# Ledger of designs, part 187: VH-VL binders against b7kms5

Target 1, 80 residues: b7kms5
Amino acid sequence: DTFETVRNTIRIESEVDESLRQLCHEERITKETWLEAAYLYLCEKPEELAQVIQLAQERLSQRKAIADYKRAKTMQERFL
Short names: E, the ipSAE of ESMFold2; O, the ipSAE of OpenDDE; V2, 0.75 times the mean of E and O plus 0.25 times the DockQ between their complexes.

## First folded at step 10 (VH-VL)

Design ha79 (framework fv_pozelimab)
Fold by ESMFold2-Fast, scan of step 10:
Structure ha79 (fold): chain C 80 residues (1-80), chain A 125 residues (1-125), chain B 107 residues (1-107)
Amino acid sequence: as target 1 above (80 residues)
Amino acid sequence: QVQLQESGPGLVKPSETLSLTCTVSGDSVSSSYWTWIRQPPGKGLEWIGEIYYSGSSNYNPSLKSRATISVDTSKNQFSLKLSSVTAADTAVYYCARDYTLDEGSSDFTIYMDVWGQGTLVTVSS
Amino acid sequence: AIQMTQSPSSLSASVGDRVTITCRASQGIRNDLGWYQQKPGKAPKLLIYAASDLQSGVPSRFAGRGSGTDFTLTISSLQPEDFATYYCLQYWNYPWTFGQGTKVEIK
C-alpha cells in the first residue's frame, strides 16, 4: 500500500497534549493525522516554518534547563 | 552541528601533570554537562569526571585526588588536569557531551551523544 | 561502585545473523543504561539510551531491552559495518561505570 507507517514514541507537555486531544475529538481527527497535516502545511510556507522552528528551539532549551536542574538535585540525593 | 576537539601534549613524563583541553563548537559550553573518558590501549573505557559550567564537578573516586576539570566560558572550552602521572595513565583521552534529556515529571535520562576524536597521551621518560 | 559485566566478552557471527549481548549490573539501575559502539581507532558512538530508546540516525536493527539489573542489546540482522566492540554504561549513580566490552567479529 501507499500508506506505510512508522510507530513513534514522543513525549510532549501534558497541557499541550490535553488541548490537542480536545481539538482532535471535536474535529473528528487523530493526533497522528494532525501531525502529518501540520508538517505538510508548514513545508509549503517557509516563513511560518521558520517561526515554528524558532518556537521549537526555545521549548527545547527550556526543557533542557529543567532537565539539568532535575539532574543536579537527584544525583546529589542518590550519592548521599 | 556540535563538535568537540581534544588538544594537548601527546607525551608526558612520569610524575608530571597531564593537561588536555576540549574545544566546543556549535554549542555553548554553558548549555550542558561535559565529561572526560579515557581508554588505555587495548582496554575498556573509564569515566574520569564531569563538569557543569557553574563549576560543579564530579569525579571517579579512583582519580579524584589527581584530577581537576575546569571550564573557560570565554573560550568555549573545558579542560582536564591529571597530576602525578605514571605509565598506567597512558591512554586515549576523549571529551564528550554529557546530555540530559527531559523525560517528564521528576525524570530524566543521561547519555553521551557527541564525542571528540580522542587524543593519545603516552606517559614515558 | 556499580559493576557492569558483559557477556560474552567476544563472539564471531556471519552477516545476517541475530546477535545478542548481555549486560548485568551489580545493583538495580532502573533503565539508566546506554549502549555504545566503538569501531577500531574511533570514538564510541551512542546507539541506545534509557535501556531501550534508539538514538536518532541509528539503524532499526539495533534494539535494547531490560530494566533493573539485566539488559540486552540485539542486532537483528548483522551487517558488515557492525563489526565493533559494544559497551554498556550505567548512569544511575556516580561514578559512571562501563561494562568491559563485547567484541563482535564477522566470520
Scores: ipSAE 0.576, ipTM 0.846, lowest interface PAE 1.1, mean pLDDT 92

Design ha8 (framework fv_pozelimab)
Fold by ESMFold2-Fast, scan of step 10:
Structure ha8 (fold): chain C 80 residues (1-80), chain A 125 residues (1-125), chain B 107 residues (1-107)
Amino acid sequence: as target 1 above (80 residues)
Amino acid sequence: QVQLQESGPGLVKPSETLSLTCTVSGDSVSSGYWTWIRQPPGKGLEWIGEIYYSGSSNYNPSLKSRATISVDTSKNQFSLKLSSVTAADTAVYYCARDYTLDEGSSDFTIYMDVWGQGTLVTVSS
Amino acid sequence: AIQMTQSPSSLSASVGDRVTITCRASQGIRNDLGWYQQKPGKAPKLLIYAASDLQSGVPSRFAGRGSGTDFTLTISSLQPEDFATYYCLQYFNYPWTFGQGTKVEIK
């Protein structure tokens, strides 16, 4: 065999997942191969990679804010 | 790299107010939760309290009447004041970042991923 | 407050040993538990969150298990840098509470 693989589980925004599923269906590829290709392509394109990292940092910040909101709502009920 | 650094007097007199500041670098104090933890010499860790950057705070009930945590966004710092100290308040004081990880739906996970080096505060006359 | 009790309070081990540390909560905390390592004179370091999830950069020899009230941290093959005190922390209810610590010492 040629490829050694690892199984990963990731959690992504449902609208992004739906859009990516449609793209993969139309192009006859899988999400795993799309992710591999996107990363490999960007590794050879420093300026584009930097832009993607910036977007990722912005999305991470937004998800952290949402998580903090959930924390505030849930934890105010949990005192002993 | 995100780094936290405690500062403040290492010696406080009984009945006075203990005042410590945590300086944040590599991240903005204007988001998320920030916490203070202490450890008396030779003993275990005790959570003091936390603050959300906008000002809402939660405290250990055992310290609630004496502890106040505040955020100064202009200096990228957060601080602890502990009033009416006694010898029992002698401890190494740590500041730390409380990270909230989104787990989807209504779920989340909390962890303290970045800690200051700690500062010893001795309560003595 | 939720009381966290660790067992043992201390243990002696040799490099290469499998070490198991237990943490027990006085009531159910789901998987809202973290494990922290503290070396002498240093701040604690996060090892595991959500009872079983390994923090990035932490060696795979560390593993957490459990849910509800009974939790374990295992070090599958103890290394020289692993001699330290280990603390569990519950973040299910306020106040956050730590276990009393387990000191792992050289035999």
Scores: ipSAE 0.591, ipTM 0.864, lowest interface PAE 1.3, mean pLDDT 92

Design ha80 (framework fv_pozelimab)
Fold by ESMFold2-Fast, scan of step 10:
Formats: sequence, C-alpha cells, structure tokens
Structure ha80 (fold): chain C 80 residues (1-80), chain A 125 residues (1-125), chain B 107 residues (1-107)
Amino acid sequence: as target 1 above (80 residues)
Amino acid sequence: QVQLQESGPGLVKPSETLSLTCTVSGDSVSSSYWTWIRQPPGKGLEWIGEIYYSGSSNYNPSLKSRATISVDTSKNQFSLKLSSVTAADTAVYYCARDYTLDEGSSDFTIYMDVWGQGTLVTVSS
Amino acid sequence: AIQMTQSPSSLSASVGDRVTITCRASQGIRNDLGWYQQKPGKAPKLLIYAASDLQSGVPSRFAGRGSGTDFTLTISSLQPEDFATYYCLQYNNYPWTFGQGTKVEIK
C-alpha cells in the first residue's frame, strides 16, 4: 500500500510562510507532512482545535476585507 | 449554513416594475457583495448586477437604465427592482453571494458560492 | 462586452467517459473564469474558480485548465450525477458574461 495524495495550492501570509519554512528546514520535514501532522494532532484535542478554528475565522475575516477592498479599487476601471 | 431565498410576485404586467427580495441567513448582508442573475426559460444565464452594503453597485449596461439593487441591513436583505418590464424579462431570477477570495498582492478571485433556489417571474397581461 | 463561446453546445456521453468542454473568450481574461454546473430545475453550482481551482466539496474528477482566451473543463470518468448543463463565466471585466452553456446528455 502507498499513500494516495492530492495536490493542493494554498496561499499563506509571507511572514508565516517564512517562519514555517525555517521550522521545516531545521527539523528536516516538509510543509506537506507538517500540515498533515498538525491537523491529525488537533483532531485529538477538541479544546485546542476550537482555539485554532477561532484564529482561522479571524484571519479569514481579515483577508476577506482586504480582498473586497482590492476588488472595489480594481474593478471600478474594468467596464467593457 | 449561509442560505439565500428569493421572494416576490410570480406574475408582473407589461410596463410595470418587477420587485424581488433576497433574504440572507447565516451571514451578514454587510459581509460580501451580492448579485442577481436571471435565466429565461430554455436559455442561458445573464448577470443583472451586484451590490455592496455601502450602496456601491454595478449593473449590466443592457439593464442599467431599468435595474436598481438595494440593501436593507436591518432586515438582512437585498432587493432588485426592474422597471418597464416586457415579455423578454420573463425568467427565473436568482440571488447569489458574490464572494471575493484574496489571492495575495493586488490579486483576487470572484465566484458565486451560495445561490438561492430561484423564483420564476412571468411577464404577461 | 466580452463574448464567451462554449464548444460543443451539447454532447452525448456514457458513464465512464472522459468529457471535455471548451470555453473561448473574445479577448484576454487572464485566469478570471469560473465553471458552474446546473441540473434541470436547480440553481447553478460552483465547480471551479480562477480557471483551475477546485471548489471545496467538488469531486476531483472535475478539472479546469487554461488562461487568457482558451479554457477547458474536463470530467474524467463521467458519473450518472454529472449529466447537466455546464457554464463558464468571466469576471475579468464588467459586465460579467456567461457562455451559452454545454448540455451533457446520456448517449
């Protein structure tokens, strides 16, 4: 048996990516395996999982506000 | 979780104003852009326009002179008014969430991820 | 307005077939294209955004490719629930415009 995998492309904040890349390099792991391990670990810890979800909701809200701002600014010039 | 539901009269007389309301639940109407799309029987989809809660709106030029979209934050609703209707305005009308995804830097993606079930409006005497 | 032309307008296929639908824009739209599935009597459902990104919950047999003016939606191993009409939509410029639709019918 081998691991069945799915290719994903995700965008994360530059500073977070830099920090995570450094961690992965120092510990000799990949971002893919770190993500898998983090999720599996949190699934066993409901209280910690809830805190992570709350932080994720806050970050999502902030990114959406930025996206709507960029949309308003960019799209005002795009009539054909 | 997030749900949209269209409501309004199913029959409108020629020359009158078509009025539809979309009720948003599970999300604030102030959190996103919202859109109206229509589909005449047996035909394809046509974008009518979009609104942001601040009142900023954009319309299909073919409908701009007749279409008005507005937001009621107290009722968590947005609505469409289309004036001077004719038989050509007979269609299923959909409301949808007009989501903006951050793509980093100056970039973003737009998609309609949540749709109402649609409501048929027939324009006939 | 940017014209979106789909090809073919309709096709007949069998379960297990590989189906490819194309969408062409009258001018460059980068990757500002979405694909939507519509079953009879139902609202459209988002399948793919940004030309190639699969929406959460959508089966991996759906894949989008392309940029600029030429785009494709591929369904590998067609399933019974995939018989529907498919629409492309550009959101690069106002007004937003849909393709005319491609109907995927049982052979």
Scores: ipSAE 0.606, ipTM 0.865, lowest interface PAE 1.0, mean pLDDT 92

Design ha81 (framework fv_pozelimab)
Fold by ESMFold2-Fast, scan of step 10:
Structure ha81 (fold): chain C 80 residues (1-80), chain A 125 residues (1-125), chain B 107 residues (1-107)
Amino acid sequence: as target 1 above (80 residues)
Amino acid sequence: QVQLQESGPGLVKPSETLSLTCTVSGDSVSSSYWTWIRQPPGKGLEWIGEIYYSGSSNYNPSLKSRATISVDTSKNQFSLKLSSVTAADTAVYYCARDYTLDEGSSDFTIYMDVWGQGTLVTVSS
Amino acid sequence: AIQMTQSPSSLSASVGDRVTITCRASQGIRNDLGWYQQKPGKAPKLLIYAASDLQSGVPSRFAGRGSGTDFTLTISSLQPEDFATYYCLQYFDYPWTFGQGTKVEIK
């Protein structure tokens, strides 16, 4: 039917998760419904959507750089 | 999408230097680790080495004395030079993106998610 | 270097079969293992990373399990496009090492 759902697991920055969890608690909604609403809202606002995508690209770039740093450090330590 | 393409001579004479270039499109060569892997005809895969755009590199010890990997950020390419080749170096050579996925805290995972189509290099007189 | 040994080196199977391939590391590698599929004349393709995580776009009939030294790749219902050679790869320590490969052939 038309109300099929999919279970997703996502990893987000701890402080962002804490803030979002607080917001959802105060407003009596779930992270699931907040994510759905945010995406649907932004799909109707292309200028705002572009801003969000830019921020997402910046955050993705930062997290990848951190991951590469962790990799270099860990591999160096395994070789002493 | 990210695509990789190998280029270089298909025939190299024994004792000469094998030179291959991998052209990266759809991503900056400065954004990841990059790897060379080879496969002799009918045999398995062998990791040659990896490079990060800063020049940090790691090599298979069996090839370290002969192999050099370098990055050209202006051309968005990385390259392999393998010196003093013999018939044992005949193989299909692949370039690949050596991706690091953040797993949180101090953890990460590594995988090769994008590969070039491979280029056959034959070492023969 | 860490040696990766696959079993079997080859197997024959029919469409619809459940196929299991094993990979064993000569020392503990945590879950730092990937599985790659290679079809004749083509580059390898990532199927599984971190021992058990399915790469985006890869069919759910592929599943990886294991940690430490013993790992398996299972294809729950073999399809015609799955006849290929499968390789495990450890990335726990340099040099990265592949298993020798397992060739899945038509029975």
Scores: ipSAE 0.523, ipTM 0.848, lowest interface PAE 1.7, mean pLDDT 91

Design ha82 (framework fv_pozelimab)
Fold by ESMFold2-Fast, scan of step 10:
Structure ha82 (fold): chain C 80 residues (1-80), chain A 125 residues (1-125), chain B 107 residues (1-107)
Amino acid sequence: as target 1 above (80 residues)
Amino acid sequence: QVQLQESGPGLVKPSETLSLTCTVSGDSVSSSYWTWIRQPPGKGLEWIGEIYYSGSSNYNPSLKSRATISVDTSKNQFSLKLSSVTAADTAVYYCARDYTLDEGSSDFTIYMDVWGQGTLVTVSS
Amino acid sequence: AIQMTQSPSSLSASVGDRVTITCRASQGIRNDLGWYQQKPGKAPKLLIYAASDLQSGVPSRFAGRGSGTDFTLTISSLQPEDFATYYCLQYFSYPWTFGQGTKVEIK
């Protein structure tokens, strides 16, 4: 049997990335396998999965507000 | 899920003002930029303009003198008014969510991820 | 305004074919380009944003490449549901501009 994989590029908050990198180094695992394991674990725990989804929605909302602010500042100068 | 629905008269007389409303469900109209796009029958897509609930708006220069986009947060709607219409304004009009994705640092990406079904507006006497 | 030119304007293809559509900007737009699919009588649907990023729910047979002025959309193994008109859109500067569209028809 084989594992079919896909390559993804994701952007993570710097402080979170630093913490996760340290954890992976100490435990001798990769970010890829940690992400897979975390998702698989949470899929077996619906109440915990719901909490994680809520946090993700809150973080997404915050990043979107920041993105809209950047857009307003940058785009005011891009009229041809 | 987020859904958009256009509404307004299907027939407008030349020289009058075309008025369309887009009703947003599943999201707050205050959460994103919103846009109007049109497509004449059998032709391509043309961007009309965008609005943010704070009143920030940008328009296609070809339409700026005639187009006004506004937002009504109490009804969760945004609207387009296009004055002095002619037969050249006959088109399917779409409203869409104009989403901004954070790409980190000073960068961002923009895309239209949710569209209304479109409403045909015919300009004819 | 930035002009977006697509080629070809139309093409005929068979199920299973590899189809490539190109889009050229009259000036540099970085990677600020999206690809949209439109089926007859329906609203456009986002396929790709930031020139190469696949929208969630869009099949992996769709791929975008390019930066600056030259961009391509490739469908690696054309399926029956892929017969549609495809549009590129630049959102680097106002006004936002679409290409004229490429119609992918059954051979």
Scores: ipSAE 0.595, ipTM 0.856, lowest interface PAE 1.0, mean pLDDT 92

Design ha83 (framework fv_pozelimab)
Fold by ESMFold2-Fast, scan of step 10:
Structure ha83 (fold): chain C 80 residues (1-80), chain A 125 residues (1-125), chain B 107 residues (1-107)
Amino acid sequence: as target 1 above (80 residues)
Amino acid sequence: QVQLQESGPGLVKPSETLSLTCTVSGDSVSSSYWTWIRQPPGKGLEWIGEIYYSGSSNYNPSLKSRATISVDTSKNQFSLKLSSVTAADTAVYYCARDYTLDEGSSDFTIYMDVWGQGTLVTVSS
Amino acid sequence: AIQMTQSPSSLSASVGDRVTITCRASQGIRNDLGWYQQKPGKAPKLLIYAASDLQSGVPSRFAGRGSGTDFTLTISSLQPEDFATYYCLQYFEYPWTFGQGTKVEIK
């Protein structure tokens, strides 16, 4: 019998990655198992899940605004 | 959950102005770049232009003299006007979302992830 | 304007076949290339962005490769629903330009 898994590649903020990597090293766990545990834990706590979703929406909005700014600047430079 | 819907006359007479509107639902028209693309019957895709809600726009040079794209934030819509049309402007017109994905540092990627169903505009007398 | 040339213009294949479509840019576009699928009478659908990144919800049998000027889209095991025309699109510089399309016909 085997575990069925999928491989995912995700891009996260460097400072967050460094902090998470340090935590995983100290606690002797992997990023994969931390992500699984965090999601499963939050699914059982709807009020905490809602707060995490709100933070995620805010972070997504900020990254998108930054991306649109980079787009405008870079495309202008490529045509100059 | 984001949906786009084109609307406008399906028949336009030569020399007149083609006017189309794209209604955005499930997202704010202020959140992204938006684009118009056309496809003549049996042919390939041609990019017309893009707009950001602030009024910043870019056009295909082949259409720039005739094309105008505008945004109406109160109606959550963006529109295309193409003046002095000829039979060569007969095409299915699509509106689409130009999504910008942050790739870190100075990098990003662009893709058109949501499209309207398209509307056929025939230019004929 | 950057010219995008696809090869072949059309092909016929059987269900289960491996299909490869190529796209060539007239100048370097880094990885600023997307692949779109268009079924008859429908709007195009995004399959691949940044030359090789699979859009969520798109079957894993679709894969993109390449950078610079030469790009490929591979369908590892063709299915009946894959009957369509496939377009590459460069978004490195304005105007955005599409390839002429590759029509995949299922025998």
Scores: ipSAE 0.560, ipTM 0.852, lowest interface PAE 1.4, mean pLDDT 91

Design ha85 (framework fv_pozelimab)
Fold by ESMFold2-Fast, scan of step 10:
Structure ha85 (fold): chain C 80 residues (1-80), chain A 125 residues (1-125), chain B 107 residues (1-107)
Amino acid sequence: as target 1 above (80 residues)
Amino acid sequence: QVQLQESGPGLVKPSETLSLTCTVSGDSVSSSYWTWIRQPPGKGLEWIGEIYYSGSSNYNPSLKSRATISVDTSKNQFSLKLSSVTAADTAVYYCARDYTLDEGSSDFTIYMDVWGQGTLVTVSS
Amino acid sequence: AIQMTQSPSSLSASVGDRVTITCRASQGIRNDLGWYQQKPGKAPKLLIYAASDLQSGVPSRFAGRGSGTDFTLTISSLQPEDFATYYCLQYFNFPWTFGQGTKVEIK
């Protein structure tokens, strides 16, 4: 046909995944096509894209803080 | 975006203390664990130790009696002091970010994703 | 300390070859293993973490496999920029320990 695809594995928050899965089921689309559409849509809207990037940076920082907490706890219990 | 730069003298005399500083750019030194790794000329890599900005640190047992790592949040730097050096301490010293990735639940993964360029320290009279 | 043993210590290969490097831990380390590439005079570069996860920006020709004690790094079609020394590193127990390195040289 017409386009080449790449297989990706991503890890997202389970609550977000559940919500997205419900949306895709209701609208009869796939998570893959939703992700493609969302990205393409935002690329045409620079101000909205910037806001999404800011939210992504905030979420990344939160996940990292949680990960560092888990590391400190495990290190004190297992390695020391 | 995040960059690390080692600095310190390239020559240290036997029995003295080796002092190196790593300057962090593009991120806060309080946001991650940080590590020092060394590599003697023509040899492999050896982990020295790690630190978190709160002062929590862990060291390679082979170096624990001589090594001290510290953080200066006001300068966005972390440093290594290695006392009582000998010729065996001659090496390229690297600083690196010891990144923790959330894997969900109680799990996490650790990797060193950003490294300084390395600085050669020669121990010689 | 957990000993990490790489095999081979060195190998010679040509552009386009499939190259496989192995790393063996002296005890089980789950998937707490990373692979690093080091070119002469340069700092090591992260290729793979958690035994099999490819770091962003690293070419897909690099692949890691394994868990427990036996691990492999495969380069499916060797490129000129891939001639380097490769190190495995375990994060399971202190101290963190590297393998001795595998030097991939041009044939």
Scores: ipSAE 0.493, ipTM 0.838, lowest interface PAE 1.6, mean pLDDT 91

Design ha86 (framework fv_pozelimab; at its last look DockQ between E and O 0.04; V2 from the best seeds 0.00; counts 0 for: pae E 14.2 > 2, placed apart)
Fold by ESMFold2-Fast, scan of step 10:
Structure ha86 (fold): chain C 80 residues (1-80), chain A 125 residues (1-125), chain B 107 residues (1-107)
Amino acid sequence: as target 1 above (80 residues)
Amino acid sequence: QVQLQESGPGLVKPSETLSLTCTVSGDSVSSSYWTWIRQPPGKGLEWIGEIYYSGSSNYNPSLKSRATISVDTSKNQFSLKLSSVTAADTAVYYCARDYTLDEGSSDFTIYMDVWGQGTLVTVSS
Amino acid sequence: AIQMTQSPSSLSASVGDRVTITCRASQGIRNDLGWYQQKPGKAPKLLIYAASDLQSGVPSRFAGRGSGTDFTLTISSLQPEDFATYYCLQYFNYPYTFGQGTKVEIK
């Protein structure tokens, strides 16, 4: 009957975060409820879910490339 | 989905070069850092080195003079050569994906998320 | 090189027990620490990264805590499949270094 919740820390692109914050403010909802609703909505729409997963995979690949670049720059200085 | 498989001779003579290959399936060898880790019988884990497909490599200083890691993008493989082997090099050798997770700003996290099954290399006459 | 020391080196426990394993770094490594589980004859398996983040697919009974030099891995209710050797790994500085391992044995 009551919602049992977990606390998660999520890191998202700043431009996306700014846009999502504005949407949540204007619609008077929270990021938490938007994430829950978006996921539940997409679970009932297999074709749309597949498109979102594809975009997520592309964005993950881009972030990974950026992370590998940061790693190369930083770790060269961390030899003991 | 992503799988790694080690291959190479299980027996190597002292003073010779140990040569192992890791075949990557379900992912491009160009997409990540890749690493070799070894474990002598009954002992702990030792990091050997890492490579990025562009040729950037970093090695454990204890092995740097003898170890070379290379990538073959056409075969989707990466390999380890360890020269001048002795009985102390007898170990199970693992290849693994050396994943980098973006943590925002200048920060990142590194972890080994996919491992090969390991291959035992015995150095003996 | 950064030395990683685990304690205890081995322990005996029963199913249902709460088990805590400690890992100490010889210098500050922030949260750049992972925990790996290794069963006999198998490759290590990632359990926790960034000191406290649970890898997808790993049971929630595993929990990591700590930052800087002192880290713990806790198994809240030991299961039969958890009897294994556990390793911490620092990836703050080259060379990456593992702890010596903690063997969790059946009592």
Scores: ipSAE 0.630, ipTM 0.874, lowest interface PAE 0.9, mean pLDDT 92
Fold by OpenDDE, look of step 11:
Structure ha86 (fold): chain C 80 residues (1-80), chain A 125 residues (1-125), chain B 107 residues (1-107)
Amino acid sequence: as target 1 above (80 residues)
Amino acid sequence: QVQLQESGPGLVKPSETLSLTCTVSGDSVSSSYWTWIRQPPGKGLEWIGEIYYSGSSNYNPSLKSRATISVDTSKNQFSLKLSSVTAADTAVYYCARDYTLDEGSSDFTIYMDVWGQGTLVTVSS
Amino acid sequence: AIQMTQSPSSLSASVGDRVTITCRASQGIRNDLGWYQQKPGKAPKLLIYAASDLQSGVPSRFAGRGSGTDFTLTISSLQPEDFATYYCLQYFNYPYTFGQGTKVEIK
């Protein structure tokens, strides 16, 4: 069988990335195939999927708050 | 899914005020920055300005004296007013979501990932 | 304002061709650059942000490179749906400014 991949930029929080990297190394898999497998697994688990989505939304909100602060600060400095 | 839709009169007389509204669906206006861009017929793109959910806004200096962007959280909309219009203001006007992504450290990334379909505004007597 | 000089203004190419578009900033903008695709009568579509990061769903044949003042957008193998006008955008400082655009036409 053959498959086509789509390239995406994935930025992971450093501590999570390190932990995930270690897991993937131990299990001889990649972060990409881990994500694919995790998603496919969750597609069969609607309750777990909902929990993951909620967690993801919370993490995104945190990222946005940080990003907004950084942007405001940086832009202010650029006008000085 | 997030969708944006521009609305307003397609014809404005010279010296009058152009008024457009962008209606956001699928997301709250408090979750992103919101931008107006325009494109004269057959020409390139021009950034007009942006607004934050807090009401803070930034404008292109070329239009700052005439442009006002506002946000209405109750209607999940943001608007553009451009005063004292001339023929040079004839353009397709787009609204867009301006997303800011944390890249860690002191860095961040900005991109306009969702656009309205655009609305043509013609300035003519 | 930061000036973005895009080149060429237009080019003709065939399906399967490698296409390269360049954008030069009048001052250093780090990697604060995006690439957009616009088809006639449609709104611009985000292709690349942060100079080299592909937006989700964008084909891998698109690639962005560069930092500082010189940037490139490359289409490794032009497809029929790729005939369009492309714009670079800097967001390093206000006002955000676009390149003048590059129209990719069929030869």
Scores: ipSAE 0.223, ipTM 0.809, lowest interface PAE 1.6, mean pLDDT 92
Fold by ESMFold2, look of step 11:
Structure ha86 (fold): chain C 80 residues (1-80), chain A 125 residues (1-125), chain B 107 residues (1-107)
Amino acid sequence: as target 1 above (80 residues)
Amino acid sequence: QVQLQESGPGLVKPSETLSLTCTVSGDSVSSSYWTWIRQPPGKGLEWIGEIYYSGSSNYNPSLKSRATISVDTSKNQFSLKLSSVTAADTAVYYCARDYTLDEGSSDFTIYMDVWGQGTLVTVSS
Amino acid sequence: AIQMTQSPSSLSASVGDRVTITCRASQGIRNDLGWYQQKPGKAPKLLIYAASDLQSGVPSRFAGRGSGTDFTLTISSLQPEDFATYYCLQYFNYPYTFGQGTKVEIK
């Protein structure tokens, strides 16, 4: 059957987004097709996929630390 | 601290466009999803829609033909326009920030952790 | 759209009472359920997300339970500041929808 898509929302770090946008523009693709292609490519490359997962875990930890800091600062300001 | 403040006319004539702006301080409009909710006097809450700074948006189907949400990153604001208003659009309008503990994940939960004070908009001749 | 039905629509209670409010979804929503408190003239305040997780700064007397279609908010010992209207919100699928509210008032 033809392609069926699901609409999702994602947030990307601004420096990465700028670089990814430039790449996609130059290659005349979209972020969506890049994400699909990257995942499908990595699914058949276990060693490379593991490396990507490791990097993603590190980035998630960094983002959670920043979000926790913002939440703690907001709580401090809300409770006088 | 993060604060949201709604602004705009408190009185709008029928058939005209309701226009509201939410000013964000203590955070960037580029870091979260942003939401409009309304509450008719004495009634419950209705989700209007949400937007991400890149322009990605979603609207309540009951309002999608009339509602537009937009972001102005240079002013750190997001706005609601609701066209062709009637008395049924009289409500307190709230802006809100979506919670973003799991930033960058497509599977994070979306719930509104910070709200503006609300502004009453009355639609009357 | 997913309908959220709260019970009761209102209740009267005394300080110290245990209060239970229920919320039922018209279809399964996993744990994508929040509880909000609203006092007159004020914006709603988030109490609980993911059905059972307390927002920072919310007193431990508030507890959320449930998954799928049936959810409860319990206040184990009602305090004077807890007299308010409570709303559940599903965020499982668009459009996000609120329950009709439960008003908790002084007996």
Scores: ipSAE 0.000, ipTM 0.608, lowest interface PAE 14.2, mean pLDDT 84
ESMFold2 (binder alone), look of step 11: mean pLDDT 91; pTM 0.939

